# VHH binders against Lactate utilization protein C (lutC), part 22

Target 1, 175 residues: Lactate utilization protein C (lutC), of Deinococcus radiodurans (q9rt57)
Amino acid sequence: PLSRAEILHQFEDRILDYGAAYTHVSAAELPGAIAKALGNARRVIVPAGIPAPWLTVGMDVLRDEPPLSHAELDRADAVLTGCAVAISETGTIILDHRADQGRRALSLIPDFHICVVREDQIVQTVREGVEAVAASVREGRPLTWLSGGSATSDIELVRVEGVHGPRRLQVIVVG
Key: E = the ipSAE of ESMFold2; O = the ipSAE of OpenDDE; V2 = 0.75 times the mean of E and O plus 0.25 times the DockQ between their complexes.

## First folded at step 16 (VHH; framework vhh_lunsekimig_d3)

Design c2 (from y5 with S50G; at its last look DockQ between E and O 0.35; V2 from the best seeds 0.00; counts 0 for: pae E 11.2 > 2)
Fold by ESMFold2, look of step 16:
Structure c2 (fold): chain B 175 residues (1-175), chain A 119 residues (1-119)
Amino acid sequence: as target 1 above (175 residues)
Amino acid sequence: EVQLVESGGGVVQPGGSLRLSCAASGFTVSAYRLYWYRQAAGIERELIAGISSGGKTRYVDSVKGRFTISRDNSENTMYLQMNSLRAEDTGLYYCATLYSGWPDRYDYWGQGTLVTVSS
């Protein structure tokens, strides 16, 4: 098994391999990093579970209550989410669509996705990643896999509803 | 101690070929992402090719199809095969492993090897 430092390096390496942007910041730096990733973008979809301190006054926050139409999602400049777990050996981020991620449409339709990953959410292997979301699967939650590669689908062990990468992805690792 | 040593530069006519080597010591090339950069007169160092720890290669458009990056894990060495060389390829070529967020790790650069393409 890799050390924690090696896992973080591997994750960054894999994220860069499939053309996503990557930065690593402290919790105090996180709001600034989100703002920097947005640049001139204003219309940002923000799921209900995203902490308010992550947001800055320059954002036009779009909430998904009532649910946004596909046209509204398509016109948004970005979506901001957390994640359930990330896998360093594949550069994969798994969403289980809890409150900080929202329903699948929020991550599928907008062209730009800013995804915040805590350091402690990064595991080395696909097996560890599947284990980390086992409870979400038992609860019947859909999973979305963000990566440049294919994801496993195994109804016997873990229900996986699809793998899609955004056209633009910014990964921000916190901690 | 960490060292990167480039070799294989020289003078070649347009259309010619050169093979650059980057011998690494103090770390294992297969565990890290490695890059080739070049520096022409009046230009900052520019990325031209990279190879991931898993072996995936990437190139800038200006060298794509002419240059090939590779590595030999048994020799702990990365290579750049440069074909169909043009005058604009003249410059100092560096290999590098770049900072990846590890504590106590920083960018490591070789000293460079000179490539001159002229008649």
Scores: ipSAE 0.000, ipTM 0.264, lowest interface PAE 11.2, mean pLDDT 81
Fold by OpenDDE, look of step 16:
Structure c2 (fold): chain B 175 residues (1-175), chain A 119 residues (1-119)
Amino acid sequence: as target 1 above (175 residues)
Amino acid sequence: EVQLVESGGGVVQPGGSLRLSCAASGFTVSAYRLYWYRQAAGIERELIAGISSGGKTRYVDSVKGRFTISRDNSENTMYLQMNSLRAEDTGLYYCATLYSGWPDRYDYWGQGTLVTVSS
């Protein structure tokens, strides 16, 4: 098994290989990192249960409470979410769509997804990832597995980008 | 202790082939991006190939189609298969890695292995 340092590095490297953006910051730096990632993005969708400390006064935040229409989600510049677990071996982020992540539509419709990952949410193997969300599965919660920005593979495993879902992914690891 | 040890260098005729090895210790190669550099006499060190922890490879134009970078996780070793060698490929070849110990990062290099392409 990899050390924690190696797991973090591997995760970063996988994220970068997918063409996503990656940054690692402290808890105190997180709001600033989110603001920086947003850049010129004006309308930011957030799930109802997004942690308040993640948001800054300068953000134009639109909460998905009550649930926004798909049209409204499509007009958004970005969506900000947490995650359930991340897997360094594959660079995969798993959403179980709890309160800090929001419903699946939030992870599919906005073109820019900023995903905050806590260090303690990062595991090494797919097996560990599955184990981490076992409770969610038993509860019947939907899972979304993100491996980079929007992409699909044909039968020959040739990757095609930008088919459906967010084309841009910013991963911010905090801890 | 992180260590990189290159091997496989030697003298070869133009058009020949060599396979370089970079044995890594003190870290797991599957977690890191690794690189091959080379340095010809009187010339600055040049990056020529890289392989990500996920296996994505990159090459400079001068070696594309001739060189192949690969990794064996079970042996914790990186390789450089060099085909169709040319005189201009002569130089000292280094393997390197960027070791991440967030927030600090460190560069590690081997001692190099000499490749001489000559008629």
Scores: ipSAE 0.721, ipTM 0.883, lowest interface PAE 0.6, mean pLDDT 92
ESMFold2 (binder alone), look of step 16: mean pLDDT 80; pTM 0.798

Design c3 (from yE with L98F; at its last look DockQ between E and O 0.58; V2 from the best seeds 0.00; counts 0 for: pae E 9.3 > 2)
Fold by OpenDDE, look of step 16:
Structure c3 (fold): chain B 175 residues (1-175), chain A 119 residues (1-119)
Amino acid sequence: as target 1 above (175 residues)
Amino acid sequence: EVQLVESGGGVVQPGGSLRLSCAASGFTVSAYRLYWYRQAAGIERELIASISSGGKTKYVDSVKGRFTISRDNSENTMYLQMNSLRAEDTGLYYCATFYSGWPDRWDYWGQGTLVTVSS
């Protein structure tokens, strides 16, 4: 098994391999990192249960409460979410769509997804990832597995950029 | 203690092949991106190939189609298969790994292995 430091480094490297953006910051730096990641993005969709400390006064935040229409989601510049667990070996982020992540539509419609991952949410193996969300599965919660921006693979496992789903992914690890 | 130890260098004729090894210790190769560099006499050290923790490889144009970088996680070793060697491939070959993220930064280099391509 990898050391904790190695797990974090492996996760970063895998995220970068997908062409996604990656940054690691302290809790105090997180709001600033989110603001920086947004860049010119103005309208930011957030789940109803997004942690308030993640948001800054300068953000044009629209909460998905009550649920926004798909048209409204499509007009958004970005979506900000947490995650359930991340897997370093594959660079995969798993959503179980709890309050800080929001419903699946939030992870599919906006073109820019900013995903905040706590260090303690990152595990090494796929097995550990599955175990981490076992309770969610038993509860009947849907899972979404993100490995980079939207893409598909043909029968020969050649990766092709997708048309649907977020084309841009920014991962921010905090802690 | 982190160590990188290159081996496999030697003298070979143009068109020949060599396989370099980089034995790593003190860290797990599958967790990091690894690199091969080379330095010809009187020339700055240059990056020639890299392999990510996920196995994604990159090459400079001068070695594309001739060199193959690979990794054996079970042996904690990185390799460079060099085919169709040319005189201009002569140099000291280094393996390296580095991390420039937060909160730590580090870089490690091997001692190098000499590759001489001559008639």
Scores: ipSAE 0.803, ipTM 0.915, lowest interface PAE 0.5, mean pLDDT 93
Fold by ESMFold2, look of step 16:
Structure c3 (fold): chain B 175 residues (1-175), chain A 119 residues (1-119)
Amino acid sequence: as target 1 above (175 residues)
Amino acid sequence: EVQLVESGGGVVQPGGSLRLSCAASGFTVSAYRLYWYRQAAGIERELIASISSGGKTKYVDSVKGRFTISRDNSENTMYLQMNSLRAEDTGLYYCATFYSGWPDRWDYWGQGTLVTVSS
């Protein structure tokens, strides 16, 4: 099996291979990295479970309570989420739609997704990834499997009615 | 100690072929994306080809169809097969791998192998 350093490198390699953006930062750097990824984007959907310290004053934060309509999701510039687990051998990020991720529509409709992955959420194999979300499956939570960037090149991404243009994915690993 | 060593360079006629090797030591290549760069005199190094840890290859347009990057994880080695060589392919060829993460950001380069295409 790979060492932790090798697992992190493999994950970066797979993310880049699928056309997503990748950076790895400290916890102190994370708010700046999110702001940098946003650039000029201002309308950002932020699920309830996202830690407040991640956010900067330049963001126009949109909450999904009450639930945003499809049209409102489509007009957002970006969505910011955490994840349940990431798999280095495939470059896959699994969402189990807990509070830091929100419902599936939040990840599927906006043009730009910023996904924060904690270093300790990265496992090497698909088996380990499935084991990491076993409790979420037993709780009846849906799973979304994200690989890479554009939905046009990825069988695991779900297109929903009303989605337009290529999706951008920024992965930020923190730890 | 992590090390990358290129070999297989030499002098070749236009239209000829060369096969470059990049032998790695101090780490296993199987987990890493590997790159070939080249550098003509007085010019910055340019990326020409890459191969992912899963074997997916990418090329710049100027070498596409003429060069083939490959890897042999059992020999801990990467290769560049160069066919239909042109004078403009003359330069130093480097293999590399990178990691841009925190807290360690590292890059490893070979020392280069010279390819000369002379008429």
Scores: ipSAE 0.011, ipTM 0.371, lowest interface PAE 9.3, mean pLDDT 83
ESMFold2 (binder alone), look of step 16: mean pLDDT 82; pTM 0.806

Design c4 (from y5 with K56R R58K; at its last look DockQ between E and O 0.79; V2 from the best seeds 0.00; counts 0 for: pae E 8.0 > 2)
Fold by ESMFold2, look of step 16:
Structure c4 (fold): chain B 175 residues (1-175), chain A 119 residues (1-119)
Amino acid sequence: as target 1 above (175 residues)
Amino acid sequence: EVQLVESGGGVVQPGGSLRLSCAASGFTVSAYRLYWYRQAAGIERELIASISSGGRTKYVDSVKGRFTISRDNSENTMYLQMNSLRAEDTGLYYCATLYSGWPDRYDYWGQGTLVTVSS
């Protein structure tokens, strides 16, 4: 089995392989890393459960209360979320849509997703990932799987069906 | 403690083939991106191929179609199959694993194995 250092390296490598951006920072540096990932983007959807210290003065924060319309979600530059668990062997991030993630629409419609992953949320295997969200499944929560595998379907949708361009993903590991 | 040991270098005629091996210890190859570099005399090392933890490979243009990087997780070993060798492929070949994450960065390199393409 992999060591913790090896799990972190595997996760980074898998994320980079499917074209997502990746950085690993300390908790103190997290707000700066989020701001850097945003670059010129300013309109950011921020679910209610996102810790206030993550936010910087440069963000034009959009809240989903009352719920944002599809048009408002589409106009946002980015969404900022946490996650439930990440899986290093597949480069997968699982959202269970708790308060730091918000409803599924927030992760599906905006073109740019910044996802913060705590180091201790990264497990090696799919089995461990499923185990980590078992309680969420028992509670009836929807799950969203962000994976580097099989991006071909998203590319075909963009080219054939006129749906949004490829979704950008920035993964920030904090720990 | 990480160690990388190359083997399989030698003298070969143009058009010939060689297979290089990189035996790893102190880490699990399946968790890391692994690299082959080469260095001709008087020139800086150049990256020629890489293999991700998931097996995705990348090559520089000068070796595409001639070189194949692979790994065997059960032997904790990476390979470079070199076909259709040319004189310009002559050099010292290194395997490496590079950690680019924050906060600590490090590079681990093998000793190098010499490949000479000559008549």
Scores: ipSAE 0.012, ipTM 0.441, lowest interface PAE 8.0, mean pLDDT 83
Fold by OpenDDE, look of step 16:
Structure c4 (fold): chain B 175 residues (1-175), chain A 119 residues (1-119)
Amino acid sequence: as target 1 above (175 residues)
Amino acid sequence: EVQLVESGGGVVQPGGSLRLSCAASGFTVSAYRLYWYRQAAGIERELIASISSGGRTKYVDSVKGRFTISRDNSENTMYLQMNSLRAEDTGLYYCATLYSGWPDRYDYWGQGTLVTVSS
């Protein structure tokens, strides 16, 4: 097994391989990192349970409470979410769509997804990832597995980008 | 202790082939992006190939189609297969792992292995 340092590095490297953006910051730096990632994005969709400390006064935040229409989600410049678990071996982020992540529509419709990952949510293996969300599965919660921005693979495993889902992914690791 | 040890260099005629190895210790190669550099006499060190932890490879134009970078995780070793060698490929070849991100930085190099392409 990899050390924690190696796991973090592997995760970063995999995220970058997908063409996603990656940054690692302290808890205190997180709001600033989110603001920076947003750039010129104006309207940001957030799940109802997104932590308030993640948000800054300068952000134009629209909470998905009550649930926004798909049209409204499509007009958004970005969506900000947490995650359930991340897997370094594959660079995969798993959502179980709890309060800080929101419903699946939030992860599919906005074209820019900013995903905050806590260090302690990053595991090495797919097996560990599955184990981490076992409770969610037993609860009947849907899972969404993100391996980079929007893409699909044909039968020959040739990856095609930008088919459906967010074309831009920013991963921010905190801790 | 992190170590990178290159081997496989030697003298070869133009059009020949060599396979370089970079044996890594003190870290797991599958967790890191690794690089091959080379340095010709009187010239600055040049990046020629890289392989990500996920296996994505990149090459400079001068070696594309001739060189192949690969990794064997079980041996914790990176390789450079060099085919169709040319005189201009002569130089010291170094393997490296480099990282300038947060919160830590690292920069590890091997001692280099000499490749001489001469008729």
Scores: ipSAE 0.815, ipTM 0.915, lowest interface PAE 0.5, mean pLDDT 92
ESMFold2 (binder alone), look of step 16: mean pLDDT 80; pTM 0.795

Design c5 (from y5 with T97V; at its last look DockQ between E and O 0.45; V2 from the best seeds 0.00; counts 0 for: pae E 7.2 > 2)
Fold by ESMFold2, look of step 16:
Structure c5 (fold): chain B 175 residues (1-175), chain A 119 residues (1-119)
Amino acid sequence: as target 1 above (175 residues)
Amino acid sequence: EVQLVESGGGVVQPGGSLRLSCAASGFTVSAYRLYWYRQAAGIERELIASISSGGKTRYVDSVKGRFTISRDNSENTMYLQMNSLRAEDTGLYYCAVLYSGWPDRYDYWGQGTLVTVSS
């Protein structure tokens, strides 16, 4: 198995290979990294479970309560989410749509997705990733897989539909 | 101890060819994206080529079609084949393993190998 350093490098390599942006910052620098990724984007969908310290002045925060219409989602500049787990060997990020991610439409419709991944959420293999979301599967939660490919080799544990990422993806690893 | 050691630099005439090697020790390169940079006198180091762990290559415009980056994971080594060399290719060539992360604790650089293109 890979060391933690190798896992982080592998994850970055896979993310960059399919054309997404990547950075790794400390928790203290996370709000600044989010702001930098947004650039001139102002209207940001922020699910209810996103920690308040992640947000900075200058964001026009859009909440999904009450649920945003398709037109409102399409007009947003970006969506900000956490994730359930990331898989370094495939460059895959799995969303299980808990509060820091919100419903699937929030990740599918906006053209720009900023996804925050804690360093401790990165595992090496698809099997480890599936194990990390086993509870979500047992609860019947939808799963969304973000990558340039899919986890087609490990169907035995979890049946999930592969989903292409948004038009733009910024991955920010924090820790 | 992680080390990157470049070799193969030297003096070559314009239009000539040179092959640089970057040998890694203290880690296995197979999981890593690998980079070549160069530094001419008075200029910041500049990226010239990269190769992903899966072998996908990228080049800056000034070297496209002349330089080829490659890797040999079984030898734990990366290469830069430089053809049609020009005087402006003169500089110190570094191999690197870089990570886009704070606090830069995952960046590794070689010491560089000098390439001089002169008549």
Scores: ipSAE 0.416, ipTM 0.750, lowest interface PAE 2.3, mean pLDDT 86
Fold by OpenDDE, look of step 17:
Structure c5 (fold): chain B 175 residues (1-175), chain A 119 residues (1-119)
Amino acid sequence: as target 1 above (175 residues)
Amino acid sequence: EVQLVESGGGVVQPGGSLRLSCAASGFTVSAYRLYWYRQAAGIERELIASISSGGKTRYVDSVKGRFTISRDNSENTMYLQMNSLRAEDTGLYYCAVLYSGWPDRYDYWGQGTLVTVSS
């Protein structure tokens, strides 16, 4: 098994392999990191469960209450979410669409996804990842597994960039 | 403690082949992106190849198609297979790892192994 430091590094490296952006910051630095990731983006979809400290003054916060239309979701500059668990071996982020993540459409339609991952949410193996979301599965919650930006695989398991889902992924590890 | 030890260097004729090894200790190679550098006399050290933890490889144009970087996780060792060697490949070859000790980051290097391509 990998050390904690190695797990974090492996996760970073895998995220970079997908062409996604990666940064690791302290809790105090997180708002600044989010702002930096947004750049010129201002219209940000924010699920209800996102902690207030994650929000920056420059955000035009879009709430999904009432539910935003697909057109509205598509017009947003970015979506900001947490995650359920992250797996370092595959660089995969799993969403179980709890309050800090929002409904599945929020993770699929906006073109820019900023995903905040707490350090303690990162596990090494796929098995550990599955175990971490076992409760969500039992509850009948949908799962979304993110391995980089939008892509699909053919019958030969050749990865191809897709037309649906975020083309840009920014992962921010905090803690 | 992180350590990298290169080996496999030597004298070879143009068109020949060598296989360099980089034995790693103090960290798990499968968790990190690993690099090969080289430094010719009077020239700045240059990156020539890398392999990610996921196995994605990258090469500079001058070695592409001739050199192959690989890793053996069970041996915790990185390799550089060098084929079709040229005089301009002569130099000291280093393996390296970017080690994350967040918030600090460190680069670790071996002592290097000398490759001489000469008729």
Scores: ipSAE 0.818, ipTM 0.915, lowest interface PAE 0.5, mean pLDDT 92
ESMFold2 (binder alone), look of step 16: mean pLDDT 83; pTM 0.821
OpenDDE, look of step 16: ipSAE 0.802; ipTM 0.912
ESMFold2, look of step 17: ipSAE 0.025; ipTM 0.496
ESMFold2 (binder alone), look of step 17: mean pLDDT 83; pTM 0.823

Design c6 (from y5 with V29F; at its last look DockQ between E and O 0.47; V2 from the best seeds 0.00; counts 0 for: pae E 7.8 > 2)
Fold by ESMFold2, look of step 16:
Structure c6 (fold): chain B 175 residues (1-175), chain A 119 residues (1-119)
Amino acid sequence: as target 1 above (175 residues)
Amino acid sequence: EVQLVESGGGVVQPGGSLRLSCAASGFTFSAYRLYWYRQAAGIERELIASISSGGKTRYVDSVKGRFTISRDNSENTMYLQMNSLRAEDTGLYYCATLYSGWPDRYDYWGQGTLVTVSS
């Protein structure tokens, strides 16, 4: 098995291979890294479970409570989420749509997705990734798998007509 | 102990070819992205090519079509095939494996191998 440093290196390698942006920062650096990824983008969808310290002054925060319409989601500049687990051998990020990720529409409709991954959420193998979300599957949560230009939702798949995946993905590893 | 050792440098005429090797030890070679850099006198090191752990390659524009990076995970060795060499390719060539994140930032560099392209 790979060491933790090797797992992080492999994850970065896979993310870069499918054309997503990648950075790894400390918790103290995270708000600045999010702001840097946004650049001039200002309208950001922020699910309820995103910690307030991640946000900086100057973001036009859009909450999904009450739920945003498809048109509102489509007009957003970006969405900011956490994740459930990431898999280094494939560069896969799994969303189980808990509070820091919000419902699937938030990750599918906006064209720019900033995904924060804690270092301790990165596992090496697909099997480890599946094991990490077993409880979410038992709860009937939809899963979204992000791995380059092919996104997979398993078990209880839901698609919204006219939906396309984000054209841009920024992965920020923290920790 | 992590070690990267370049070899294969030498003197070559313009238009010639040279193959560099980078022998690696002390880490799981197959898991790492690897890089070739070069450094001309008085200039900072410049990235010229990279190869992912899965073999996907990237090149800077100045070497595209002339240089080929490759790796042999069974021999823990990376290669740089350099064709159509020009005087501007003269410099010290380093192999590297790099990670720039905090707190686990590391950079491992070889000692470099000198390539001289002269008439």
Scores: ipSAE 0.014, ipTM 0.437, lowest interface PAE 7.8, mean pLDDT 84
Fold by OpenDDE, look of step 16:
Structure c6 (fold): chain B 175 residues (1-175), chain A 119 residues (1-119)
Amino acid sequence: as target 1 above (175 residues)
Amino acid sequence: EVQLVESGGGVVQPGGSLRLSCAASGFTFSAYRLYWYRQAAGIERELIASISSGGKTRYVDSVKGRFTISRDNSENTMYLQMNSLRAEDTGLYYCATLYSGWPDRYDYWGQGTLVTVSS
């Protein structure tokens, strides 16, 4: 098994390989990091259960409560979510769509996804990742596995950037 | 202790080939991105190739199509296959890795291996 530092390194490296952005900040730095990641993006969709400390007064925040229409989601500049677990071995982020992550539409329609990952949510192996969401699976919750921005692979496993789903992914690790 | 040891350097004629090796120890090799640098006499060290933990490779334009970076995780060894060598490829070649221990980052380098391309 990898050390904690090695797990973080591996995770970062895999995220970068997908062409996603990666940053690691403290809890105090998180709102600033989110603002920086947004850049020129202004309208930010957030799940109903997104932690308030993640948000700053400078953000044009639109909560998905009540649920926004697909048109509204499509007009947004970005979506901000948490995650259930992240896997360093594959650079994969798993959503189980709890309150801080929101419904699946939030992870599919906006073109820019900012995903906040707590350091303690990062595990090494796929097996550990599956185990981490075992309770969610038993509850019948849907899972979404993110390995970089939207993309697909042909029969020869050649990665091609996709048309559906977020084309941009910013991963922010906290803690 | 992280250690990187380069080998395979030597004298070769223009158009010739060399294969460099970098033997690594002291860290989980498979988890890290690795780099090849080179330094010609009187010139700053330059990055020429990288290979991620996932195996994704990148090259500077000057070596693209001629050099191939690869890794064998089972042997903790990184390689640089150099074909169609040119005089301007002469220099000390270094392998390197970056340790990411947030918030601290560290660079580790080998001692280098000399590649001389001359007629």
Scores: ipSAE 0.689, ipTM 0.867, lowest interface PAE 0.7, mean pLDDT 92
ESMFold2 (binder alone), look of step 16: mean pLDDT 81; pTM 0.809

